VH-VL binders against UPF0305 protein MTH_811. Designs and how they scored, part 3

Target 1, 155 residues: UPF0305 protein MTH_811, of Methanothermobacter thermautotrophicus (o26902)
Amino acid sequence: MKGSDALIMALRNMAATLGVYDLMEVRVFLERSCRFVQERYRAIYVDAYMSMVVDSVLDLKAGFSGTPEMDDARYSLRDALKRLDEINAPTIVGLTVLYRTYVKGEPLHPPGTPFPGGFEVEKKDGVHYCPVKDKQSDNPEALCDICIARQSPLP

## First folded at step 13 (VH-VL)

Design z4 (from z1 with heavy chain T103V)
Fold by ESMFold2, fold request of step 23:
Structure z4 (fold): chain C 155 residues (1-155), chain A 123 residues (1-123), chain B 108 residues (1-108)
Amino acid sequence: as target 1 above (155 residues)
Amino acid sequence: EVQLVESGGGLVQPGGSLRLSCAASGYSISSGYYWSWIRQAPGKGLEWLARIYHSGRTYYNPSLKSRLTISRDNSKNTLYLQLNSLRAEDTAVYYCARHPSYVYWSSGLFDYWGQGTLVTVSS
Amino acid sequence: DIQLTQSPSSLSASVGDRVTITCQASQSVSYNWLAWYQQKPGKAPKLLIYGASSRATGIPSRFSGSGSGTDFTLTISSLQPEDFATYYCQQYDYRPLTFGQGTKVEIK
């Protein structure tokens, strides 16, 4: 099988093993990870991320597939898998990241996702921009370098 | 609970070298988070020096990186800071601190600090 | 590097007073990634405020933070005897991480 077919089949197999307990695990992970997020953003951020995770899992369980999208500005699949393993990413987080990045070609945070300082993820002229991508360069647990979004230009 | 205890301070001569230790307990340094060294000269503010991620990746304050090395020994659950070519301005209390690293958010806060160890560089 | 300048460098106040401490950044801290720490003599710093305005767990409500851009403020609404200490701001928007020079709050 070709690499793209192998990825889609692997993601569907991963999704088939996921249930309510896995979604609870992600929420616990996110709540812990947002311990020092400003209070007015915590619930919005957690809910937005959870919606993305749920949508990804449901898409894969329903047999939805996309054409794998490779961006020359992104990690190779091999490097992305290594990165997810380095951070001990929960299986469902890894599934979501790989599905969004390599199958749907969408950023890990949808357009309109708010960030402190009044910034948000934006889509302009077919390109996604993330306000915090370059700010995470020394955060090993941030997955912004895998994400297809580019750094927002300064105003 | 997480506890951090620094040691290895004391009086040293200019041009010398010193190795500081930070013994961690209540959490394995190889299991998560990342760990920093911060110093405070007498009567002065705080200066971040270096950090090491639980995977072993290191990051340095660019102004100091040629003289400092951060490292770890997982079997002793201990972090180290090697100071070389010591100068009078390196006289400070040296703190070990943990800071969380969280996906999709800034990680530059320090939630646990040791009590510090004093290094005096006298001419 | 981003310099943080605190004002005043020291102040004297009485129990019950309202005190304010300012922190001015040499460049905009656009994401409001600014923290405040309290340090008592011979002790390590303790986190008070993060994200410019959010209190850390267990911090009394008399501590509050505000500001954006280059100008940030820590306010203690009713000073208590245990609040006499040195206070530091810290930015975590840019690297390297940097701290203000400190503001000492002393008993009048």
Scores: ipSAE 0.108, ipTM 0.667, lowest interface PAE 6.6, mean pLDDT 80
Fold by OpenDDE, look of step 13:
Structure z4 (fold): chain C 155 residues (1-155), chain A 123 residues (1-123), chain B 108 residues (1-108)
Amino acid sequence: as target 1 above (155 residues)
Amino acid sequence: EVQLVESGGGLVQPGGSLRLSCAASGYSISSGYYWSWIRQAPGKGLEWLARIYHSGRTYYNPSLKSRLTISRDNSKNTLYLQLNSLRAEDTAVYYCARHPSYVYWSSGLFDYWGQGTLVTVSS
Amino acid sequence: DIQLTQSPSSLSASVGDRVTITCQASQSVSYNWLAWYQQKPGKAPKLLIYGASSRATGIPSRFSGSGSGTDFTLTISSLQPEDFATYYCQQYDYRPLTFGQGTKVEIK
């Protein structure tokens, strides 16, 4: 079995054990985690994250069988797992991060997600761009180095 | 409610070492938050010293890295700071503080502080 | 390291006064990752403002923050007796984390 196939199966198995209670817990986690996001963005972020989580769980439960988007140029799966462990994220968060990054090939923030300064996550010509990508490259807490998004062009 | 209580301060001679403790209550220091030491010289501003993640990862102020060690004891829910080769300029109130989250929007903030413990370095 | 310079270092004011404190960074602070703390004698700092302009929970509306880039401001619209303290700005864009030197607000 290919490594990518093994990952999908593992994620499916994880998703199968998740229910409404887990979604409630992750909601609480996200609200707590975003409590010091600037006020004007807080609700947007929490809702965006919840949508990503719900969609990921539903896709996996439904038996998503798309082509994995693993890329050797990105953060290795091994390192991603280590990072997720280091941040002590809920299982459902880890599942979402891994699913989006290594299976769906999507950024950890969806397109349209705003950032201070009038910036936002964008998708252009099939490539995802994030305005904070490079800034977070040396942030040990951030998952940006795992994210498939590229740094938005200047400014 | 989270409560932090520093201890271990006192008078120390130059060249000596300090070892401070920060007893945390209301939350486990091994459960998803990060913890720092910050000091304040008398009548001066605040200086961030070191941070430890619940996983054990550490980060130090480069200016003091060679002399600092931040650590923890999960069984005691206690944070520690060791500073070696003490100098007069190390005289300060030393605070332990909690970071609200690992999220980059807040990971550099401090939402809970201890009362501080005074260390005086003098011959 | 990023240096934060507050102005003034100290000021005298009366109850009811409008107080303005500035914080200038040696380098642009991204995405307004700038905080303000209040510290009273013998106490630890208390978080007032985060993200340059967002009040922490429980902070009175008379406290407000503004600014971006290298220039930030804390404003107390009407100074109250309990507001006499030292205020610090802090950036959390760069490591090491750094604070301003503080602004002491004293009673006139």
Scores: ipSAE 0.604, ipTM 0.887, lowest interface PAE 1.0, mean pLDDT 91
Fold by ESMFold2, fold request of step 23:
Structure z4 (fold): chain C 155 residues (1-155), chain A 123 residues (1-123), chain B 108 residues (1-108)
Amino acid sequence: as target 1 above (155 residues)
Amino acid sequence: EVQLVESGGGLVQPGGSLRLSCAASGYSISSGYYWSWIRQAPGKGLEWLARIYHSGRTYYNPSLKSRLTISRDNSKNTLYLQLNSLRAEDTAVYYCARHPSYVYWSSGLFDYWGQGTLVTVSS
Amino acid sequence: DIQLTQSPSSLSASVGDRVTITCQASQSVSYNWLAWYQQKPGKAPKLLIYGASSRATGIPSRFSGSGSGTDFTLTISSLQPEDFATYYCQQYDYRPLTFGQGTKVEIK
């Protein structure tokens, strides 16, 4: 069958093993990793990311994804899997990244996700922009290279 | 709990080479995080030199890249800095330091520093 | 490379004084990725402020940071005996990471 059907089946199998405790663990992980994010942004950022994770898991459990495969992705599925494996990404993180990138065609941070300085992820004319993409050249844990968003023109 | 201890400093001749060690304890350098070397010339400010990710990926200050190598040995839980073609301006206290998180907003900060090791380059 | 210039290079002050140290960047640090460190003689630097204005864990409230763009300040509202040290700003918006030249705060 189509490549997207195989991927969606794999993602649904992954999602079937996830429950509320898995979502709680991701939140704890995010709060720990955001330890030195400016306090006024920390909770909003964690909440935005958690909403994206929850939506992805619920979509896959409901079985109603219904979107064609994104064939011209800049980062191949093989390369994305390799990178997720390199960082030992938790199952729920890997599921979310793959779902958003290759099934939904959406950025890893939802539009409106806040960043220091009052900047946020935005969408203009069908293109997503991230304020910090180019700033992560020496941060291998930043998945910005597989994210569909481009660097915001307002850096 | 995390402790970083630099060693390998001392007197070195111009044109020579320097190999510094940073022994980590209370934390495995292969488990995550990023580590840097930073130096401070006597009476001067701080200069970032190089950064290594737990996977072994490295990044260098362009001004020193041709003379620097950062590396690690996971079995010894130790980071290394090699500096070649030593000059008088390389006289400094050399620190190793850990970055506090993976989040890109804070990936350039340093939450744990070693005690430093003094390197003196004299003729 | 982005250059950070601190003012003053040194100052003398008494316990209880208000101290203000400035850091000027050669280019805008538009996301306020600017930190301040304290360094006592013979010791490694200690993180005080991150994100221009956020105090690190365990840092007393007498330390505050402010500013945006190219101009940033560290304020010590009531100088204590343990605050006599050298202070550095650091930007982490651009690579390479760079530090200011330092401001030495000495007892008068």
Scores: ipSAE 0.029, ipTM 0.622, lowest interface PAE 7.8, mean pLDDT 78
Fold by ESMFold2, fold request of step 23:
Structure z4 (fold): chain C 155 residues (1-155), chain A 123 residues (1-123), chain B 108 residues (1-108)
Amino acid sequence: as target 1 above (155 residues)
Amino acid sequence: EVQLVESGGGLVQPGGSLRLSCAASGYSISSGYYWSWIRQAPGKGLEWLARIYHSGRTYYNPSLKSRLTISRDNSKNTLYLQLNSLRAEDTAVYYCARHPSYVYWSSGLFDYWGQGTLVTVSS
Amino acid sequence: DIQLTQSPSSLSASVGDRVTITCQASQSVSYNWLAWYQQKPGKAPKLLIYGASSRATGIPSRFSGSGSGTDFTLTISSLQPEDFATYYCQQYDYRPLTFGQGTKVEIK
């Protein structure tokens, strides 16, 4: 099978071991991770991340067979796996990141995700832009290096 | 509960070196999060010096980078700051502090601080 | 490096007074990633406000933050005896992380 088909099959195998218990654990983790998001945005961020995780798991459990999107991949799959292992990412988080990045070709934050200061992730002319990508350069736990989005232009 | 205790302060001669320690308890420094050293000269503001991540990656204030080394010893659950070529302006209370999480909206905040250790540089 | 300048350097106020402290950045803090800390004598700083206007857990509602761009304000709506301290703003938009020079609040 081709490289993308091998990835999809590996992701399906990972998803087969996941259930509602795993989704509930991720929600607890996300709520803890977002405790310093500005108060008015906190629920929005948790819901957005949770929806992304749930959609990824459900797609894979339903036997997703769509066309892989790899045209903006910035890391080899091997390097991305090393990054996820370095941060000790939970299986469901790793699954979501790999699916979004290498199968759907979507940024790790959906377009329209709000950021403090009135900025958001956007898509223009086929390119995804993230307002905070460059701000995470000194954070080895951030996955912005893997994310297909580019830094938003200066205002 | 996380506790951070700095030590190694005291009187140091100009041109000398210091090696400060930050003993952590209630949390393993190899298990996540990341830490900074911050100093405060008497009667002055706060200055961020360096950051180390649980993975061992380090980042430095560019103005001090040539004189600083931040490091750790996981077996002793201890962080270190080495500062060389000391000057009178290095007289300060030195704090270690933990960042509250690794996500971007919190990566520059400090939720746990040690009590500080005073370094006096005087001949 | 981005410079944060606080005003005033010190002030005196009575219990119950409204106190305001300003922080001006040398460049726009474009994502409102600005924090305020309180430091009492002999103690480490304590986080009060993050994201310019969000109170940290356990911080009384008399503390509020506001502002955007280059100009930020910390307000204590009704000063209490335990609030005399030095207050620092800190930006976490740019690296290196930088702090304001501090504002000492003294009770009359």
Scores: ipSAE 0.033, ipTM 0.632, lowest interface PAE 7.2, mean pLDDT 78

Design z4 (from z1 with heavy chain T103V)
Fold by OpenDDE, fold request of step 23:
Structure z4 (fold): chain C 155 residues (1-155), chain A 123 residues (1-123), chain B 108 residues (1-108)
Amino acid sequence: as target 1 above (155 residues)
Amino acid sequence: EVQLVESGGGLVQPGGSLRLSCAASGYSISSGYYWSWIRQAPGKGLEWLARIYHSGRTYYNPSLKSRLTISRDNSKNTLYLQLNSLRAEDTAVYYCARHPSYVYWSSGLFDYWGQGTLVTVSS
Amino acid sequence: DIQLTQSPSSLSASVGDRVTITCQASQSVSYNWLAWYQQKPGKAPKLLIYGASSRATGIPSRFSGSGSGTDFTLTISSLQPEDFATYYCQQYDYRPLTFGQGTKVEIK
């Protein structure tokens, strides 16, 4: 079995154990995590993350049949798992991060997600760009290095 | 509610070392937040000294890195700071503080502080 | 290191006055990663503003922050007796984390 197939099976099994209580818990987690997001962006972020979490869980419960993107040159799965463990990420958050990154090939913020300064996550010619990607190079505990997005070019 | 209590301050001679403790309550230091030490010389501003993640990863102010050690004991829910080769200019109130999250938008903020402990370096 | 210079270093004001404190950074602070703290004598700093313009929980509406790039401002619309304190700006875009030198707001 390919690593990607093993991962998706593991994620499916994990998703099968998740219920409404887990969604409520992750909501609380996200609200706490976004507590110091600038006020004008906070609700946008929380809602976006919740949508991603819900969609991920539902996709996996429904038996996602897409092609995994695990073979792309990215942050290694091993290191990602280690990072998620180190930060004590909730199971549902870990599931979402792993599913989006290594199965769906999507960034941890969807295109259109705004950032201070008039920036946003963008998708151009099949490549995802994030305005804050390089700003977290000295913050190894952040999840940004796991994200598939590249640094947005300077305007 | 998070509470931080510093201890270990006092009078120290030049060339000596300080070892400070920060006892945390209301929140586990192993739950994924950053924790820092910040000092304030009398009548002066604030200087960030060091940060530790619950995983044990440490970060230091480059100006003091060679003399500083930040550590933690999860079983005691306590942070520590050691500063060696003390100088008069190290006289300050030393604060421990919590970073509200490891997330990029908040990892550099301080939402909870201790009352501080005074260290006086004098002959 | 990023230097933050506050202006003024001290000021005298009366209750009810509008107070404005500025913080200038030696380099542009990205994404408005600038905070303001209040410190009273013998006490630890208290977070007032984050993200340049967002009030922390429990902070009265008379406190407001503005600015971007290298220039930031803290405003107290109507000074109250409990607002006499020292205020610090802090950037959290660059390492090491750095603070302004402080602005002492004294009673006139």
Scores: ipSAE 0.704, ipTM 0.903, lowest interface PAE 0.7, mean pLDDT 92
Fold by OpenDDE, fold request of step 23:
Structure z4 (fold): chain C 155 residues (1-155), chain A 123 residues (1-123), chain B 108 residues (1-108)
Amino acid sequence: as target 1 above (155 residues)
Amino acid sequence: EVQLVESGGGLVQPGGSLRLSCAASGYSISSGYYWSWIRQAPGKGLEWLARIYHSGRTYYNPSLKSRLTISRDNSKNTLYLQLNSLRAEDTAVYYCARHPSYVYWSSGLFDYWGQGTLVTVSS
Amino acid sequence: DIQLTQSPSSLSASVGDRVTITCQASQSVSYNWLAWYQQKPGKAPKLLIYGASSRATGIPSRFSGSGSGTDFTLTISSLQPEDFATYYCQQYDYRPLTFGQGTKVEIK
C-alpha cells in the first residue's frame, strides 16, 4: 500500500467514528484555545477553525480523497500518523490539518484569513503563506509545522 | 479554580542553592499548559526565569540557563525550581505562574500566579 | 532581549483622574503581542490587557490599551481607589519574555 493511501485510510477511519458531540467538544476546545486572541479576531479564528474541521470530517465521511500531496519533506508520514493516536479535540484538529495539507493541498486557514497588523493568509503563485508560521517554534503541540503554508515574507 | 502555592524560600548563603516548590490545585500540571517561574527583586520589576511543559520540555532565560533547572512531578502536581551558585542579586520573591495555553498568541501570557516565596541571599 | 521602557516610572493621581502609561519597546512587537499587568503590594501581578488592546476577563471597562509596533499605552479613564498599584507591560512576541520596569500609580 502506498503511503498516501495509508494516510487517507487512517483519516477516514478516524472520521467515521466522529459524531456531533465530538464536534461540540472541538468547538469548546477551539474557543478555549482562542481565548486570548485579540477580541476583534477571536470569532473569526474560531469560526475558521471550526469550518475547516467540519468540512474535512464531512469530506472524509463521504469517501472523498482528493489528490495526495505526500512529497512534503517537512513531515514524514510516520510522524503524521502519530498525531492520530487518540481521539480528542486536538487530534481532530490535527486530522483536519493533515487532510487539508496532504490530501487537498490547502492550509488550515484559507487565504484571506486576517491576522493582527494588517496581515492575512495569502496564496501567491500556487504557494500558501501564513504570517505566523514561524511563531510556533516553541509550541510542542503546534500544528503549523504540518501545515502546507509557508512563512509570509517580512513586510 | 487554579491555585498555586510556592514554598521553599528563606535565607541562603552566597554560593548555595535554592530549591523551590509550587503546589498546584484545581488543575493538573500534566495537562496541555505551560508553567513558569518568574522572580521579582525587592522594589524592582519582573524577570521570567523558566518554563516547562507537562511532557518535560523546558525553556530557560538565557541569562540564567546555566544555573537554573525547572522540573515537575505530575504525580504530586508540583512544579520545582532549582537555582545554583546563588548571588546577592538572586534575592527576590519567586512566583510560579500558569500560561493560559500552549498556543503562541497566549503561551507568553500569565493568567494565574502564586503569592510567591521570598529568597534572601546574604552572607 | 527586548527591552521595554515604561513612562513614567511613577506618578501621583487622584480618584477620578485620567491616567496614561506608556511602554516603548526596543524593537517592533509583532501582532500587538503586548500585555499589561497590575500588581498591588504583597500580591502577585494580575493580567489586565492582552494583545495590546483586549481586556482580560473581569477587568473593568475603565482600563484600555492601545498602540502597535514599538509604542503602547495603558489608560485608566477614571482612577478608582483600588487602582493604586504598580503596572507592568510585557511583550510575548520574542523569547525570553520580558517586562517593563513598572509604573507606580500613587495617591496624590
Scores: ipSAE 0.710, ipTM 0.899, lowest interface PAE 0.7, mean pLDDT 91

